# VH-VL binders against q9umr5, part 27

Target 1, 268 residues: q9umr5
Amino acid sequence: SYKPVIVVHGLFDSSYSFRHLLEYINETHPGTVVTVLDLFDGRESLRPLWEQVQGFREAVVPIMAKAPQGVHLICYSQGGLVCRALLSVMDDHNVDSFISLSSPQMGQYGDTDYLKWLFPTSMRSNLYRICYSPWGQEFSICNYWHDPHHDDLYLNASSFLALINGERDHPNATVWRKNFLRVGHLVLIGGPDDGVITPWQSSFFGFYDANETVLEMEEQLVYLRDSFGLKTLLARGAIVRCPMAGISHTAWHSNRTLYETCIEPWLS

## First folded at step 16 (VH-VL)

Design yd1
Fold by ESMFold2, look of step 16:
Structure yd1 (fold): chain C 268 residues (1-268), chain A 123 residues (1-123), chain B 112 residues (1-112)
Amino acid sequence: as target 1 above (268 residues)
Amino acid sequence: QVQLVQSGAEVKKPGSSVKVSCKASGGTFSDYAISWVRQAPGQGLEYLGEIIPIFGTANYNEKFKGRVTITADKSTSTAYMELSSLRSEDTAVYYCARTQYDILEGFSDFDYWGQGTMVTVSS
Amino acid sequence: DVVMTQSPLSLPVTLGQPASISCRSSQSLVWSHGNTFLNWFQQRPGQSPRRLIYKVSNRDSGVPDRFSGSGSGTDFTLKISRVEAEDVGVYYCMQGTHEPLTFGQGTKLEIK
């Protein structure tokens, strides 16, 4: 029988958005218990990410308890950051595959569709003034805003991303790394035509340097220092990279070829 | 300045469906959400759901899930609400309204309303 | 769902006198630390609703300064310092902090 699958949605999203993904799983893996968590829907997806992590943690505990052989996570967009934090804070998680669907894992720095309707008059170069304030950190998108030109402000003000990346001192860094490393596989999915995640390589733990040159995962300090376990996972053969061109941000969970190529093999 | 103009009144039979349009003018359609609210005769206001046109993503009040479909056409700046399996209790005025999610100023809910569309469900 | 309870439901007022409408929520409407998404709407007879107040106390453009909003947490009030004939209608509070968005029952304001 197949392990249960838990789905965590993204910004301004809900469980209905995943109807096609549910169809694909049902067709290829009949009998799989799939739960799309119906939490922090719509505007509530803008709540601070630590509040979302707390709520999702409470929801996944009974599902994991009923599946001692393990579960899989499929986490879309902002949801991938929620899931990564879950893996760090839960010392008793039994996640085999963590499948990240076009998530801004190293952060976001772009004037994109996500931003213009939330920050209609601001340019990306000055959003750090809003996001790196206590008021801005009350909103989820600012929790993973990562301005490569104001790294000192990011490191001091980020209440979420800098902590789960191990970029800022905190008393639980060692425990969080240990917990994260319990995962069986980290499956990274994204592509150049996403149109929202900026840089799109953030979905693969790549990000801009100060000159806006994209450095891939293996060139990032958090990887080189193994701050939360990426180097260990790669050495273990536990990181799967599945880039795919031609998919827009809203289509990752509704593309059959993407599912068959990048997701299905990891739903053991 | 945003203006929301809705389609005309409808008379429908029980069991059928109705699709109400809401055309927005002024401002950029991709910069805000369109919500749907109804009011039965002599009753209060009830939220049905909203759409985020830039993503085509709709969120529904769970009370109406399975019967309501909210869509948007960015090229015509028009949102649609379709209610299926109509019952006499669905007789109401249906309004569209705007929300802006400006994080700098905070959420601005229903600052503009359509004129309303009367839907009458009668055998 | 967050239940919004208004009182009174019917409010006859003498022209020129003050009016006060209470709105209580079943849950706190504070977003995280300070923002509170509580709104007030006016619906005149035969018309669409019109927003008067957003974020507890902010008047919309074109709303007379005789309208004011106050409150915090779960308890909110709309006040009209001097009721005029044009104020006749139904007043609704609405919360935007929690999904789904919910309205109070309405308060019908009438001139005695």
Scores: ipSAE 0.707, ipTM 0.850, lowest interface PAE 1.4, mean pLDDT 91
Fold by OpenDDE, look of step 18:
Structure yd1 (fold): chain C 268 residues (1-268), chain A 123 residues (1-123), chain B 112 residues (1-112)
Amino acid sequence: as target 1 above (268 residues)
Amino acid sequence: QVQLVQSGAEVKKPGSSVKVSCKASGGTFSDYAISWVRQAPGQGLEYLGEIIPIFGTANYNEKFKGRVTITADKSTSTAYMELSSLRSEDTAVYYCARTQYDILEGFSDFDYWGQGTMVTVSS
Amino acid sequence: DVVMTQSPLSLPVTLGQPASISCRSSQSLVWSHGNTFLNWFQQRPGQSPRRLIYKVSNRDSGVPDRFSGSGSGTDFTLKISRVEAEDVGVYYCMQGTHEPLTFGQGTKLEIK
């Protein structure tokens, strides 16, 4: 039988967005038990990510317990960060494939329509004033705001991304790394036509330097220092990168070609 | 200046579907979310769900999941609410309403409402 | 779901007299960032609902100052200092802090 699949949604999202994905999984892997977690839907997705991590953890623990052979995670957009954090804090998870579906794994920085929508009176150049305040960190979107021009503020004020990345020292860094390394495969999915994840390479742990030049995963300090296990995972062949062009952010979970190419191979 | 104009009254048979439209004017459609709220005769207000056109995401009250579909057409600044498998209990006035999401200012729920659409479900 | 409980459900008032409506939520409506999304709506007979108050105590444009909202956490109040004939209708509280959004039962304000 196929391993159960757990799906985690993104910002202002819900289980409804994954109706096509469920259809695809049912067609290609009949009998698969797919659970799309309807937690922190809609506006609730703006709550602090650690709060979300706790809620999702409570939901996945029973599912994992009933699946001793392991489970697969499909985590979309903001959900990908939630899932990475889940795998970091859970010392007994049994995740075989962690599929990060167009997630800002290295954070977000840019004047996207999403940001303009949420911050109608602000620009990306000024968002650091909000996001790196204690008040701002009460919002999920600020929990993974990664301003390359204010690295000091990011490292000191980011209460989520900087911690799960191991970019700021904390007492749980070693344990979180150990836990995360329990994953069988890390499948990274994203593409240049996403339009929301900025830069789109963030889905592959690439990101801006101080000059807003995009560096690859292997050039990132978190990789070089193996702060949460990326170097180790890559070395043992556990990282899969699946870039795809021509897919907008809201279409990653409904594109059949994307599913067949980047998701389906890892659901066996 | 902002107006939400809904489609006309509907009479439907049980088991059928109804689709109500809500056209927004006087503002930028994509800057807001459109929610749907219904009110049975002589009863209170009940939230159905919302559409966020800029994100292309719809969120639903769990009570109606599986039967309600909310969509939006940005080109016409129109939101739609489709309710399937209609029952007599679905007889109500259906309202669309506007919501603004602003992290700084907070969520401004339902500052503008449509005129309502009466949907009658009867054999 | 968050249950919103209004009291009273029926409110007969003499013209010129004050009125008060209570709304209680089954859990706190305060976000971690401090905002509280409690709204009050007025629905006059045969009309669509109209928002009067947002975030507990802020009046919408055009709402007379005789309307005021107050409260915190789980207990909220709408007050009308001097009821006028045009105030006849049903009043609803609504929380926007938790999904799904939920309304109170409504309070029917009538003139004695």
Scores: ipSAE 0.898, ipTM 0.942, lowest interface PAE 0.6, mean pLDDT 96

Design yd3
Fold by ESMFold2, look of step 18:
Structure yd3 (fold): chain C 268 residues (1-268), chain A 123 residues (1-123), chain B 112 residues (1-112)
Amino acid sequence: as target 1 above (268 residues)
Amino acid sequence: QVQLVQSGAEVKKPGSSVKVSCKASGGTFSDYAISWVRQAPGQGLEYLGEIIPIFGTANYNEKFKGRVTITADKSTSTAYMELSSLRSEDTAVYYCARTKYDILEGFSDFDYWGQGTMVTVSS
Amino acid sequence: DVVMTQSPLSLPVTLGQPASISCRSSQSLVWSHGNTFLNWFQQRPGQSPRRLIYKVSNRDSGVPDRFSGSGSGTDFTLKISRVEAEDVGVYYCMQGTHEPYTFGQGTKLEIK
């Protein structure tokens, strides 16, 4: 039989969004137990990411305990950051495949209509004033806001992303790296037509330098310093990159070709 | 002037479905979330769910999950609520209402309401 | 679900006298530092609900000064300093801090 699958949703999302993904899994891997966690739905997805990590941790513990052979994670958008933090804070996780489905793994710096919806009077160049304040860090979207032009503010104010990336010293950095490295495979999914994740290469641990030039994963300091294990995972052959063009941000979990190409092979 | 205009009253038999529309005029449809709330005769208000048209995502009150579907059409500035497997207790006035999400200023919940759509489920 | 409990459920008031409606939540409605998403709605006979108060104490545009909201945490109050004939209707509190959003049972305000 197949390992259980745990699904973690994204911003302004709910378990209903994954109905097509559930059908695809049922058709190709019948008998797979799939749990779409219905925590922090809709508006609740704006709560601080550490609060979400704690709640999702409590939900996954009994699922993992009932499946000692391992589980898979499919984590969409913001949910991919929640899942990466889970893998770092859980000493005893048994995750085989961590499938990161169009997640802003290196952060977000986009001035799209979608972000203007939450910040109608601001532009990306001045959102750091909101996000890098104690007020802003109480909202999940600001927990992974990554302004390449205010790196010192990011490093000091980010309560979440800078920590799970190992971008500043903290007492748990070595333990979190060790825990994260227990994962069997890291499957990175995303593409240039996403329209929300900015730069879209954030889903592959790429990001802007100070000149807004996109540097790929292997050019990032967090990779070069192996601060949370990316270089080690790549050297093991444990990182799978599955880019796909032509998919908008809300369609990643409802595209059969994407599922068959990028997700299905990893649901052993 | 901002208005939410709903479709007309419906009379339905048990077991059937109903689809209520909510058309926004004035303002920008994609700036808001659209929520659905119902009120049984002589009773209070009950939240069904909401859709965020710019994301195309809906979130439902678990009580109604599986029977309610909320959608939006940005090109016509119209949200829809479909309730299936109707029962007599689904007889109610169904309202749409809107919410403005704003991180800096805080959420502005249900600042405008549609006129309501009476749905009567009778044998 | 967060339970919102209003009292009284029926409120007969003499014209020109004050009225006070209580709303209690089963959980704190504080989201963060300055935001508590507690709202008050008025439903006049035969009409859709209309928002009066948002974020505990902020009056909507066109709402008379005789309406005021107050409270914190789990305890909230809507006050009408001098009830007028047009104030007849049902008043609902509603919380937007926790999903699903929930309403109080309603308070029917009537003129004696």
Scores: ipSAE 0.675, ipTM 0.827, lowest interface PAE 1.3, mean pLDDT 91
Fold by ESMFold2, fold request of step 20:
Structure yd3 (fold): chain C 268 residues (1-268), chain A 123 residues (1-123), chain B 112 residues (1-112)
Amino acid sequence: as target 1 above (268 residues)
Amino acid sequence: QVQLVQSGAEVKKPGSSVKVSCKASGGTFSDYAISWVRQAPGQGLEYLGEIIPIFGTANYNEKFKGRVTITADKSTSTAYMELSSLRSEDTAVYYCARTKYDILEGFSDFDYWGQGTMVTVSS
Amino acid sequence: DVVMTQSPLSLPVTLGQPASISCRSSQSLVWSHGNTFLNWFQQRPGQSPRRLIYKVSNRDSGVPDRFSGSGSGTDFTLKISRVEAEDVGVYYCMQGTHEPYTFGQGTKLEIK
């Protein structure tokens, strides 16, 4: 029988968005128990990410307890950051595959239609003034806003991303790294036509330097220092990178070819 | 400045469905969230769900699970609410209303309302 | 679902006198450390609801200054300092902090 699958949704999302993904899993892995967590839906997806992590933690505990052989996580967009934090704070998780579906793992720095909707009077170059304030940190998108031109402000003000990346010293860093490394596989999915995640390579732990040149995962300081376990996972052969062109941000969980290529092989 | 104009009254039989439209003018439709609220005769207000047209996402009150579908057409600046498997207790005025999601200024909930659409379900 | 409880449900008032409507939520309406998304609406007979107050105490443009809102956490109040004939209608509180959004039962204000 197949391990249970837990699905964690993204910003302005709900469990309904995953109906096609559920259909694909049922066809290829019959008998798999799939739970799409119905928490922090719609507007509540803007709540601070640590609040979301706490709520999702409470929801996954009984599911993991009933599946001692392990579970899989499929985590979409903002949900991929929630899941990565979850893996760090739970010393008793039993996750085999963590499937990160177009998630801004190194943060976001784009003023696309997505951001203009939330910040209609601001440009991305000015959002650090809002996001790196106590007001801005009350909202989830600011918890992973990553302005490459104000790195000292990011490191000081980020209440979420700088911590789970190990970019700032904190007393839990060693424990969080140990917990995260219990995962069996890290499956990174994304692509150049996403249109929302900026840079799109954030889904693969790539990000801008100060000149807005994208550095890949292996060029990132958090990888080189192995601050939360990326270098260890890659050396173990536990990181799978599955880029796919031609898929927009809202279509990742409803594309059969993507499912068959990037998701299906990891739902053992 | 912002105006929400809804489709006209409808009389429906039990078991059928109804689709109510809400056309927005003034401002930029892609900047809105459009919510649907109903009011049975002599009763209070009840939230059905919300759509955010720029993201193409809808979120529903679970009470109406499987019966309500909310959509939007950005090219016509129009939101739609469809309620299926109608019952006599679905007789109500159905309103659309706008929310602005502006992180800097905070959420502005239901600051504009449509005129309402009476849906009567009877045999 | 967050239950919103209004009192009174019927409010006869004398012209020129103050009126007060209470709204209580079954859980805190504080978003995080800052915002509370508690709103007040007025509905006159045969009309759509009209927003009066947003975020607890902010009066909408064009709403007379005799309307005010206050409260925090789970307890909120709408006050009318001097009731006028045009104030007749049903008043609803509504919370937008938690999904699904929910309304109070309504308070019918009438001139006695």
Scores: ipSAE 0.674, ipTM 0.837, lowest interface PAE 1.7, mean pLDDT 91
Fold by OpenDDE, fold request of step 20:
Structure yd3 (fold): chain C 268 residues (1-268), chain A 123 residues (1-123), chain B 112 residues (1-112)
Amino acid sequence: as target 1 above (268 residues)
Amino acid sequence: QVQLVQSGAEVKKPGSSVKVSCKASGGTFSDYAISWVRQAPGQGLEYLGEIIPIFGTANYNEKFKGRVTITADKSTSTAYMELSSLRSEDTAVYYCARTKYDILEGFSDFDYWGQGTMVTVSS
Amino acid sequence: DVVMTQSPLSLPVTLGQPASISCRSSQSLVWSHGNTFLNWFQQRPGQSPRRLIYKVSNRDSGVPDRFSGSGSGTDFTLKISRVEAEDVGVYYCMQGTHEPYTFGQGTKLEIK
């Protein structure tokens, strides 16, 4: 039988958003038990990501316990960060494939429709004043806001991304790295036509330098220092990069070609 | 000047589907979320779900998941609510309402409502 | 789901006298960032609901100052200092802190 699949949604998503994905999985892998976790739906997806991590942990623990052979995670957008943190704090997870579906793994820094919608009076250049305050860090979007022009504020005020990246020293950094490295494969999916993840290379752990030049994963300090295990995972062939053009942010979970090319191979 | 104008009354048979529309004017459609709330005769208010047109994402009350579908057309500033597998208990006035998600100012829940659409389900 | 409990369900009031409606939530409505999404709506006979109060105590534009909202955590109150004939209708509290959004049973205000 196929390993169970657990799906974690993104900002303002619901299980209905994944109806096509469920159909694709059922058609290609009949009998697969797919669970879309209906937690922190709607506006509750704005709650602090650590709160979400705790809630999702409580939901996945029973599923993992009933699947000693292992499980697959498909985590979309903001959900990809939740899942990475989840795998960092769980010392006994049994995740075979962690599929990060268009997630801002290295953070977000863009004047996107999401930003304009939630912060109609702010630009990305000024959002650091809000997001790097204690109040701002009570919102999920600010938990992975990564301003390349205010790196000092990011490193000191980011209560989520900087920690799971091991960019700020903390007592659990070594343990979290060890836990995350339990993953069988890390499948990174994203593309240049996403329109939301900014820069789109963030889905592949690329990001802006101080001049807003996009550097690739291998040029990032978190990779060079192997702060949470990226270098180790790459060395053992556990990282898969699957870029695809022509896909908008809200279509990653409903595109058949994308599914067949980037997701399906890792559900066996 | 802000208005939400809904489609007219509907009479449906059990097992059929109904689709109600809500056209917004007097503001920027994409700046808001549209929610649907129903009210059975002589009863209280019940939340059905919400759509964010700019993202195309919808969230539903679990009670109605599988039967309710909320969509939006940005080009016409219109939101839709479709309810399938209708039963007599679905007889109610259905309302649309808007919400603004401004993190700094706080969320503005249901500041404007449509006039309501009566849906009657009978054999 | 969060249960919203209003009291009383029926509120007969003499014109010019004050009125008070209580709303209790089964869970705290306070977010970690400090906001509380508790709203009050008025529904006059044959009309759509109209928002009166948002975030516990903020009046909407055009709402008379005789209406006021207060409370915190799980206990909230809507007060009308001097009831007028146009205030006849059903009043609902509504929470937007937890999904799904939920309403109180409604309080029917009538003139004695």
Scores: ipSAE 0.915, ipTM 0.952, lowest interface PAE 0.6, mean pLDDT 96

